# Ledger of designs, part 181: VHH binders against p49116

Target 1, 238 residues: p49116
Amino acid sequence: EGPLLSDTHVTFKLTMPSPMPEYLNVHYICESASRLLFLSMHWARSIPAFQALGQDCNTSLVRACWNELFTLGLAQCAQVMSLSTILAAIVNHLQNSIQEDKLSGDRIKQVMEHIWKLQEFCNSMAKLDIDGYEYAYLKAIVLFSPDHPGLTSTSQIEKFQEKAQMELQDYVQKTYSEDTYRLARILVRLPALRLMSSNITEELFFTGLIGNVSIDSIIPYILKMETAEYNGQITGAS
Below, E stands for the ipSAE of ESMFold2; O stands for the ipSAE of OpenDDE; V2 stands for 0.75 times the mean of E and O plus 0.25 times the DockQ between their complexes.

## First folded at step 12 (VHH)

Design l50 (framework vhh_enristomig)
Fold by ESMFold2-Fast, scan of step 12:
Structure l50 (fold): chain B 238 residues (1-238), chain A 118 residues (1-118)
Amino acid sequence: as target 1 above (238 residues)
Amino acid sequence: EVQLLESGGGEVQPGGSLRLSCAASGFTFDDYAIGWYRQAPGKQREWVSTIGWSGDTNYAESVKGRFTISRDNAKNTLYLQMSSLRAEDTAVYYCARSKGTFLPRDYWGQGTLVTVKP
């Protein structure tokens, strides 16, 4: 068996919709978020270990962890997304909505709390200067989580998670050899991902979805796409 | 209520050109990504091209450089300009919409037949 991840799994390049609107709107935010979600699913699908688990397990696994993968992707792609600008625009809108009494105070509080948790997470990752290899392994640790309810093949998933942890340790110890506690500082950031509400993430970034369309329905669609269509859409030039 | 109606199909010789149209009604066209798919006799349906609400375009490798997707929001119409047509381009061509470039297609047209005859 070779390594869990190859150099191809380190590459994670988000292409933003163009042109950027004069004022941020729900379509631009939703399209941007959908591209990141698609890139995250494409990344997961490219891992041989993930493919080996089979389609049903892959779907269940991604449904359980998409919010964690998405949040790691937001942190990794924060600069290219201008995430701080998007979040600032949302905060400004929420403050105006409080003034105008358009939303309940409880709803505004929940969304604001989520935004602050997200900003704290992204800031902590930026402060640690997490590199592309570290992000790849953190995403793998999150993806191969055996402890979500309803999963099958949990022993195999646990094996892949342990392999991801081991390879991250080897990478960090070799690359950042003088920082004895770097791995510990990185890993203690991960539990915060499970405290973030996937429902609020969906409302914040995927407001453009309507009817019966939800992230749960999008995941099987993306994972079942023909490889040619998948690659054509994710890598296409605008 | 939502309707997508393809037109422009027909018979053409190898190396020829055709322009397909997809007329949309019953929804705000500007808010949706629209794509072209095709199904050849005895084959699975395959993706051809997608255009996002902002005008971003993507193409299947087999049609890149030969086909051009475009949209006219004022006319609520999607186009596929096909050039250098080959026998293997023979298929029923379908128009489909989605809320975003990477989101599921929720409505499909009835299709238009393109036949490339030697």
Scores: ipSAE 0.272, ipTM 0.628, lowest interface PAE 4.0, mean pLDDT 86

Design l51 (framework vhh_enristomig)
Fold by ESMFold2-Fast, scan of step 12:
Structure l51 (fold): chain B 238 residues (1-238), chain A 118 residues (1-118)
Amino acid sequence: as target 1 above (238 residues)
Amino acid sequence: EVQLLESGGGEVQPGGSLRLSCAASGFTFSYYAISWYRQAPGKQREWVSTIGWSGDTNYAESVKGRFTISRDNAKNTLYLQMSSLRAEDTAVYYCARSKGTFLPRDYWGQGTLVTVKP
């Protein structure tokens, strides 16, 4: 049948809260992160193959992979977000927490290692100069992962993942025909996404806005939102 | 105690204008996104507009270009300026609070009725 993704699914435009404050605060960081999370879920919802799996399967898939989608989104939108500035502010806060004995040294080490892994991932994607089509297909490969525990319709999910892989291959071979090893260099980056803790991502980017409510509980809210409301909120245009 | 109190509803002719207000108390208004929703007779509640804490605005396609959402942080008040009103805009209008533009709404007002009579 037709392609898994259309040109519409390649567009991924993050609208940041403006203006950026002179001194970064938790409200700005959390609002920025929640916009990216929402944009990522809006992107997933717009895919006909994703819609075809049904609401329960959709919720389970996004709950399983939101951290991977979010991290790909951070890499794709790193410049728009001034991600390096946000991460520097987070690091500064953590260093102050060490000096004041407010957090354990082991916890701070885990968080710093997570930040380092995130920076390495974003730098690798920037060095490869990943384009919008490549990001769209990488997100689709991550979204349609059949190997998460508890999933139903795993054969259908695997079919969509394989379709995403094939269409990425076709795109890269056609667009970057001179670079024989480009696809391999791109795909070898993906396993790193599963090494990053979703709990640490949640603590770094979402704690100030969510309080005691987890991302896991917010996912069904966003996915069950009426399509018109969803689209109106994501457009951001007056 | 968090409270949201809508006012300004009433009866208007098609093509008319009306301004709704939502008075907020019991929280730091400037740190929250506030939204307008409406529920027409016999229909489910629908989203109308949201304004973020930074002043960025979003609108439902059905009201875009006709309605303007705004906030006055000094007065802890949200506004909805409605123009070019149509019969299909007849609804009870509610304001709702959230910690972010895309996060669940945690508090709702009691609503104010807008009736557009032909």
Scores: ipSAE 0.366, ipTM 0.696, lowest interface PAE 2.9, mean pLDDT 87

Design l52 (framework vhh_enristomig; at its last look DockQ between E and O 0.75; V2 from the best seeds 0.00; counts 0 for: pae E 5.8 > 2)
Fold by OpenDDE, look of step 13:
Structure l52 (fold): chain B 238 residues (1-238), chain A 118 residues (1-118)
Amino acid sequence: as target 1 above (238 residues)
Amino acid sequence: EVQLLESGGGEVQPGGSLRLSCAASGFTFDHYAISWYRQAPGKQREWVSTIGWSGDTNYAESVKGRFTISRDNAKNTLYLQMSSLRAEDTAVYYCARSKGTFLPRDYWGQGTLVTVKP
């Protein structure tokens, strides 16, 4: 068997809506998020191992890990997205909701903590100066997680995850030979992804755009999108 | 009521040009992405082009460089300027809306027929 990932899987270029508004509105934020989600799913689809698992298993995997993939994407694309500005805008919008007494105190706390966790995670990744290859392998490790409930072909998924881990290890050893603990520093960040609520992420980044439609329901649609449409929209010009 | 109505279809010679329109009503047009699809006889419907709410455009590889998607928000109208038309462009062309560029299409027009003579 060949490598799990190739150089083609390293490229992860997010195109933001243009022009950027003077004030970030909910629509802009949600559109940006949807593009990132789309890109993440497209990335997953481009992996031969992912394709080999079949449509049903693929859907289940993405449903299980989309929040983690999305969060890794946020970290990777933080500069391009001006993530700090987006998060600040989200907070401002939330403040308006608070003033209108639309949220309970407990819910506000949960949402604010979630935003804090997102920011801290992205900052931590930036401090580590994670490169494109490392992100690709981290995404693969997250994608091919066999420990989600309801998954089929768990042995195969585990095999792919191990392969991703090994390739990451080899890459880090080769590229960052002077930093003997880099791999460990990178991998210890992954647990933070599991602490993040997919529901809250959906609320913050997607509710304004998709309304009562769930990300879970959108995932199959995107995964079934024809290759031509997928590629055309990814490579399109603004 | 949400409505999308395509027009501008017809017969054209190979190498010719045609401009399609999609008139939208019943919703806030500038808050949505609008897309063109086409379906040739005996084939599945395929994506042609999308223009986002911000004006971002995307094209299928088969039409890139030949087709231009645009929108007039003041008129609630979507356009598709087609040039260098080929026989394989023969199809019923549909417009569809979506809340986001990469989100599911929730409303479709009835379509307009474009026939490129061999």
Scores: ipSAE 0.665, ipTM 0.841, lowest interface PAE 0.7, mean pLDDT 92
Fold by ESMFold2-Fast, scan of step 12:
Structure l52 (fold): chain B 238 residues (1-238), chain A 118 residues (1-118)
Amino acid sequence: as target 1 above (238 residues)
Amino acid sequence: EVQLLESGGGEVQPGGSLRLSCAASGFTFDHYAISWYRQAPGKQREWVSTIGWSGDTNYAESVKGRFTISRDNAKNTLYLQMSSLRAEDTAVYYCARSKGTFLPRDYWGQGTLVTVKP
């Protein structure tokens, strides 16, 4: 009936742990990443169309696309996170590990390739100067993806994805009327998100959780959280 | 082994104050976020407050301005300073551990009873 996203869904404000340590550590990176993941799921949960699909579908959908949402969030929040500094610290650690024969060369190559793909994606989004409305609709297109295996209600999901695409087109056409090809440049960035490994994302950003908590357990925990608890945690005083 | 032990509960009049403590052992306390939850008779458990490993704090709307969460990493102890207590604050208060502020809680204490009545 009305638009897929309201003005409130454009707002995406990440609150970082404070203070930032002089030397980046696993705890700071993990806390920062988990906050972004929480914010991304809160954002998805707040969409009426998403809620209408029901709890089981919501959980399956987010489990399928969390890495894509997280990566879009990294690009959108790259400056507030000092993402380039985090990635540089990770690269430095990996280079030191190869010097000391602590990690396999094959694994290091896989991780470095992932970091390069991530940096390239974030750089392309920055060069396109993607705004808050565009990010909101790109996240909606990714969220309402009907083609993940095991998904139910695929016709409804496809309808919401098409609505997101049409609303993005309307926004870009009105706001960037002089740039005929902007929408095409933006949309062609999305396939790269599916080529990035969720396992490597987990290793890079959620190292502190390995062996203790899985992303699979985090997703239903956040989605089932009562609204009052959810709102209280996201609106922290510091 | 991981242990969380709450203390400081008791009976207090409306408008009064009380300080709860949670003593932690068996893990590196300053690497974890710690939360307070409460469960009133016949109600579901509800979140009250969380303090992250960095010291940042979050509060349920119903307790903002009245409760203050804090931690003493040297003593492996969590605190909840409760002020302007109301009858609806009557509950068993539990502390809980998590790897991060927004992450699932993996260990829980046994609880301490707070009763607010005239």
Scores: ipSAE 0.436, ipTM 0.749, lowest interface PAE 2.7, mean pLDDT 88
Fold by ESMFold2, look of step 13:
Structure l52 (fold): chain B 238 residues (1-238), chain A 118 residues (1-118)
Amino acid sequence: as target 1 above (238 residues)
Amino acid sequence: EVQLLESGGGEVQPGGSLRLSCAASGFTFDHYAISWYRQAPGKQREWVSTIGWSGDTNYAESVKGRFTISRDNAKNTLYLQMSSLRAEDTAVYYCARSKGTFLPRDYWGQGTLVTVKP
């Protein structure tokens, strides 16, 4: 069969809410994060191998890996999003929450540790100068993970993951032939994604949703969004 | 109680104009993205336009250049100015809110009928 991904799957253009407010607020952060989440899930939906697995398997896969895809998206789009500025604003807000006794010291420590791990991950990816092709294959490896509990069609998922790994290897060897260890350096970044907590990601970036609704509960809605609505809303055209 | 109440629908001739309104109450209006949708007889509901909490606007290709979405946060009201109306614009028009442009719509209005005579 043909390649797992095509050049259309390498394109990953995040459009930020406009205009950017003079001072960051929770609404801007949540809208920005929601756009990245949407882009990530529709990227996954556009892959023929993903479509071949069927709707129930698609939903299960995305529910299992959305936080890892989101974190890769944060790293890839860190400059466009001004992620360092967003994280600094969140840290400042958390420091005010300590003064007001709104959060326990243990929770604050968990959240701050998560922020530091996220910053470290994004910085390491930037230092490696990970390109768009490499990000696309890393996302595919994460998406087609057969080891999540409760999945069906795990043999087929595993075959797609192996194909993503092979295509990444071929790309790196061809494009970065002078750098013998680049593939290894890239792949050793992936375990950090499993250390990211989905509930803390929700608290950091999706504060407007923290009530009775989790991200994994809205995934079927996002995956089923009408194509016309998707195209119109993604363009952000004026 | 959250409410979204559409008004301004009616019958028009081809090429005519209408202005739809959606009056909002029971929530902090300027914290939400608000959208217009429409459903023609025998068709699936389709997205028309969205205006974000900061005022940014997006339109379906079929209405771009003919429809203008706007909001008046002081009056808690969403508008859709429709011009150059065509027979295919005949539908029930709904407003809907969400916490983000691409997040689920968590409340829908009852709709207002727009009929463009053939």
Scores: ipSAE 0.090, ipTM 0.518, lowest interface PAE 5.8, mean pLDDT 84
ESMFold2 (binder alone), look of step 13: mean pLDDT 83; pTM 0.841

Design l53 (framework vhh_enristomig)
Fold by ESMFold2-Fast, scan of step 12:
Structure l53 (fold): chain B 238 residues (1-238), chain A 118 residues (1-118)
Amino acid sequence: as target 1 above (238 residues)
Amino acid sequence: EVQLLESGGGEVQPGGSLRLSCAASGFTFSSYAISWYRQAPGKQREWVSTIGWSGDTNYAESVKGRFTISRDNAKNTLYLQMSSLRAEDTAVYYCARSKGTFLPRDYWGQGTLVTVKP
């Protein structure tokens, strides 16, 4: 009966690769993205409710929602990542691909539409000035989504999602008591996350991968990573 | 054709120092993250340290302040400078390659034995 999330789950600090290159390249972008993905998976893994669902259900949930968690992470860490600079570099790469006739016009349109949707989402979150507590609960609402195809234990997942929604409501009403409709403005942003393609996210941010290394294979690897390795990576360089 | 070859292991007394090397061939060394792992007798393999392609470093809590990972891209070589060695550091040390710090390791070396004699 304790809260779904503790104060430790509000802390979400991304450590960027250093030094930052003079010009962004696919390796820097991929490393940055994989760090954010790792941080997001580590965050999810640390939630007692998530652990209580069991390994198979846990993996299925994260595989279904990683793109939504990742996108929320991009929005939350946009300043730390200099996301606008990364997106500009990606757009420049795409324009060069058009010039070299490497990509079809239809594919380029799909990718540019995805970048536009991502920018709109991040801008809306910035405009709302979403705080760390709100991000933590939005991530929990997304994580505990009972409506993904193929899930088991959907009643328990729904219970955790409702608990996340309730705790977000309590937080917003206490912290932003003068803004009666803040919660509604925040929640109406979430459906946009499901309109963004995970395949296009992989193409934009994980271009540095070679062969059939997909996010589907990376997620189980990260979730199975030893606690000591988790801790070492999270604390960064010293 | 990708190969990683560890060297520099041996016997050392407690409080001593050793420098391990990992010679890489068959790939563009500077574009990859390289990690050190170790496996002590009767225990599971554990992560020790990773150096990213950009030179950023991470360490397991048990080795922080005692071990230093570094790379020489001109020589395609990874190093692990080990100091203040303890009996619990006794293990076979392996280097491993990955495309990024948090990405799966795709190639592993054969290992080099470090024995810290009490």
Scores: ipSAE 0.349, ipTM 0.699, lowest interface PAE 3.3, mean pLDDT 87

Design l54 (framework vhh_enristomig)
Fold by ESMFold2-Fast, scan of step 12:
Structure l54 (fold): chain B 238 residues (1-238), chain A 118 residues (1-118)
Amino acid sequence: as target 1 above (238 residues)
Amino acid sequence: EVQLLESGGGEVQPGGSLRLSCAASGFTFDEYAISWYRQAPGKQREWVSTIGWSGDTNYAESVKGRFTISRDNAKNTLYLQMSSLRAEDTAVYYCARSKGTFLPRDYWGQGTLVTVKP
């Protein structure tokens, strides 16, 4: 019955903290990243198919794929976020950490490789000129991944993923009818998301979280949030 | 020793106004988002408003246009200006702290009672 996604699921507008400081700090980066994570999870929660799977399955799915959703969001919102500026600030911090001998060479290499992979991914999406509909369907494909360990309802998740793939194909064929291989070029970008370490993403964008606050705690917090609170916090007051 | 202390509650007539305060201590106030929640007798706790460290504000639909959240970083104090009060606004009002606007609340105040009745 009906399409997996509606036009409302294509809208993905990140509101950055304002004003942007002259010198980036961990608080600004963390606030920006948490807003993107919140927006990504709000997007997922708004999908009727996602709601139909139930809270336990929803939590398991998002815990398994949050890094893929977040990375797609970084690519989609790279200009709004000034992502290149944020990554440059992170690189400068890493160079200072080398000078102060606070991090191992192996760890710095892993983090730099992650940053390069992220830049390569965002650049490839920009070169393909991925539109809002394509991003929405790519997010749906990674969200409805039936192959994560510990999942229940895997047959239903797989059906939703196949529906997302079918609707993406229909959209691309109609909108970019003269580019026969566009869909293939888009889909081969997705495996790169699973090579990105969620631990390194958390270190880069969520460093400075205090106490026992982690992505694992943030996910169920957002997913269990009352609808009125959720809607109020995402819209802004003015 | 993080502390949040609410004040300013009391009895008020429908259509009246009250200003609630939340005095914060034991942390760098301007680095945190602060929220107002309320709980009416026999009801679950309800989110009212949040102000981010940058001054961004968000409101529950039921209070939009009637309540205004603000902060005074020099005084380490959060405010909630309430106007056009209704019987449904009767609740204990709580102040809560979070590291960011969309992040979990980690410390809560003890609350201040607001009663709206003729």
Scores: ipSAE 0.391, ipTM 0.711, lowest interface PAE 3.0, mean pLDDT 87

Design l55 (framework vhh_enristomig)
Fold by ESMFold2-Fast, scan of step 12:
Structure l55 (fold): chain B 238 residues (1-238), chain A 118 residues (1-118)
Amino acid sequence: as target 1 above (238 residues)
Amino acid sequence: EVQLLESGGGEVQPGGSLRLSCAASGFTFDDYTISWYRQAPGKQREWVSTIGWSGDTNYAESVKGRFTISRDNAKNTLYLQMSSLRAEDTAVYYCARSKGTFLPRDYWGQGTLVTVKP
């Protein structure tokens, strides 16, 4: 009952590792990415509607959409994390690790194309000047996607997605009343998220993971972490 | 073989101090985030403090201002300086390794017992 999201769900503050090293390395990039991933998952678990779906459904939803949430988070936090600098460092690392083997060359081309798509997405969101409320509702729309295989509560998930869409529409129409087509311009950005490979995102940002080879294995761990532990591991968060 | 070995536990009076150590071996210590956890009898394991590979530190609210985490990369050793100890701090203290602040802990020490008794 009541609104799907409250003002507390609009707040999305990424705290970067400090100090930034002179040369960006896989450890710094992985730590930065994992902080954003955790912030995204903690944001999702704080939504009452999400909690109401139950633990198994929550895990399935996040496993299905983590790449979309992560990419929206990269766009939202692009300035804070100096994303262009991180992407440049990733490109440099890939070029330095080039193997002349046909398979490695083809893979690097796929990865470079993915980086270009990511940059285009982030640039489009920046040009639209998407605000915190709009980002919160876009994240909710992708989180409550009823069309992922294996979901059990699809009717309820669809209702939450529709509620997110309705609240986004209400917000945009009230806040940007002069811009008749703003909502349409925002919503047509979302399909691009589904075309981005979660495997390539994992390779780019989480290359430093050797204890856990996949994000899927990490998701249940993060979703079950106590709020007090999360707040403590982010210094200054009550 | 990755190993984490805690030491420094013991009995202290309320208001006292102890310094715990965690000796690491079998891996490049400098590349890892290391955390302290504790577990009192009959309770769930509780996070106490974390120090990142870059030196950033974080603390549970219950220990802020009383505990200080630090690392000596040259000695591959983690420390927890505990002051103003309370009966509620009585627990087995564990050292744990991870690749990052929010990433799963993949190796744990055997623990060292801290008992605070009046």
Scores: ipSAE 0.408, ipTM 0.724, lowest interface PAE 2.6, mean pLDDT 87

Design l56 (framework vhh_enristomig)
Fold by ESMFold2-Fast, scan of step 12:
Structure l56 (fold): chain B 238 residues (1-238), chain A 118 residues (1-118)
Amino acid sequence: as target 1 above (238 residues)
Amino acid sequence: EVQLLESGGGEVQPGGSLRLSCAASGFTFDDYYISWYRQAPGKQREWVSTIGWSGDTNYAESVKGRFTISRDNAKNTLYLQMSSLRAEDTAVYYCARSKGTFLPRDYWGQGTLVTVKP
């Protein structure tokens, strides 16, 4: 019937914690990441098609794709976050830990490889100059992925994903009419998101939560939060 | 043992003021975000205000300009200065801790009652 996404779903504004400390610490990084994660989930909640799937399906979808949504959000908000500075601080923290033991060294290698993959992804998106409409539809394609294990309503989810793909194609063909292969260049970036470990994302950005709370437990909490509370806790939203 | 203990509630007339306190113990207070929530009889609990470890503050729209949240890290105490109180502010007020603005609250106080009536 109507479009999958409205103009309001294109708006994606991250408000960073302030003041920024002179030396970045685990608390600042975790808070920044948590704000982006919440913004991403609140964005998903605002989509009528997502709401129509019901709370159980919504929780399952977000649990399956939060890392992909988060990574797209990192790329989209890289400048606002000063992501390069955050990643440099994470690298410095890891560097200080390399002398701990042999197993720590193996883990550091895995984490460094993840950081390089993340930087490559963000750089590719920046080089393609992905706009707000394109990010909104890429997030929708990721969100409405019918191929995650354990999902119900997969036919309806696939329908919404196909609608997202069609609307993205229409947008790109109209807006970037001279660039015949732009859509293909954008879409081939998406498979890389599934190669990124959600466990390593938790270690990099949610270090302050390790051992106490998992992202899996946070997802239901965020999805149940009242819109008024969310808007009040985001500076300048209302 | 982590504890949060609210105090300062009572009866006040419309337009009046009250200061609530929340005394924290059993953890490193200045590493946490601390929030005020309230629950009126027959209604769901609602968020009122949050203060971060760096002193950054946020407020529910209904209390902006009337309530001020603050913390005294030396005393491990959270405050809520309430002014221009209205009948709709009548509720049990709870303090809660979290590691961040949107992270789950893991410990809650027992609450302190605020009644606004003429």
Scores: ipSAE 0.365, ipTM 0.699, lowest interface PAE 3.0, mean pLDDT 87

Design l57 (framework vhh_enristomig)
Fold by ESMFold2-Fast, scan of step 12:
Structure l57 (fold): chain B 238 residues (1-238), chain A 118 residues (1-118)
Amino acid sequence: as target 1 above (238 residues)
Amino acid sequence: EVQLLESGGGEVQPGGSLRLSCAASGFTFDDYRISWYRQAPGKQREWVSTIGWSGDTNYAESVKGRFTISRDNAKNTLYLQMSSLRAEDTAVYYCARSKGTFLPRDYWGQGTLVTVKP
């Protein structure tokens, strides 16, 4: 059988809104995040194995794992996004909200904890110097998770996940042959993705543009978007 | 009450030109990206062009160089200048708004028919 992913699935190029404002605002942050989310969904739908599962299963998988895919995308594109600057702007906004007594202290604590976990994750991935092939396979591993409730075709999903794991192992052993424990160091980072709240991710990155519409309702729309329309609507400088 | 109202459609010969308008009301026009879509008889709706709040524009490959999208924020109006029209441009043209590049279009106009006669 051929490989789960081709070289085209390794390419993951985020096109940022242009020009970057002198002072970051909620609109710029949300547009940047939505482009990353849509790039992630478009990446997933381009995988032949994913297409083979059918629309209902595909939608259910992405609804279950979008936060994990998005977080991996944030780590992979942290430099392009100037993620540290975006997170600093969010923190500054939250600190001003505390000082002006506009928001619950308990909620702010939850959000700050989430930002800390996100920073820790991105820093750990940066220290490991995760490459494009490794990111592609990590995304495939989280995408083809058979253990989410309500899924059909779980045996086929599990086989695709195992194929992703095997191809990642083969790649790492070939490319980083001198580093015997690299794969283990990479894989132990993945459980942290499931500890991060999709609701808080949605609040931090999407509320300013989406308002009352949830990511859950947007997913079917994104997955059905034609490739030509997606490509045509990308704006900004590389 | 959000409203988008298209006008300017009609019949035209191949190689001709038409200018479509979309009048917007009931919202802050400047806060939205506005797009043109079209639907040919018996076909699915397809994207044609988008203009952002800052005037940045994008076009479908099939219309690039022939169509020009523009906006007049003072008049809350979107335009599509169509030139070098072809038979395959025959469709009902719709305007739609969105908050972001990949966010769903939440309001649509009722459309205006453009017929390019063979």
Scores: ipSAE 0.299, ipTM 0.675, lowest interface PAE 3.8, mean pLDDT 86

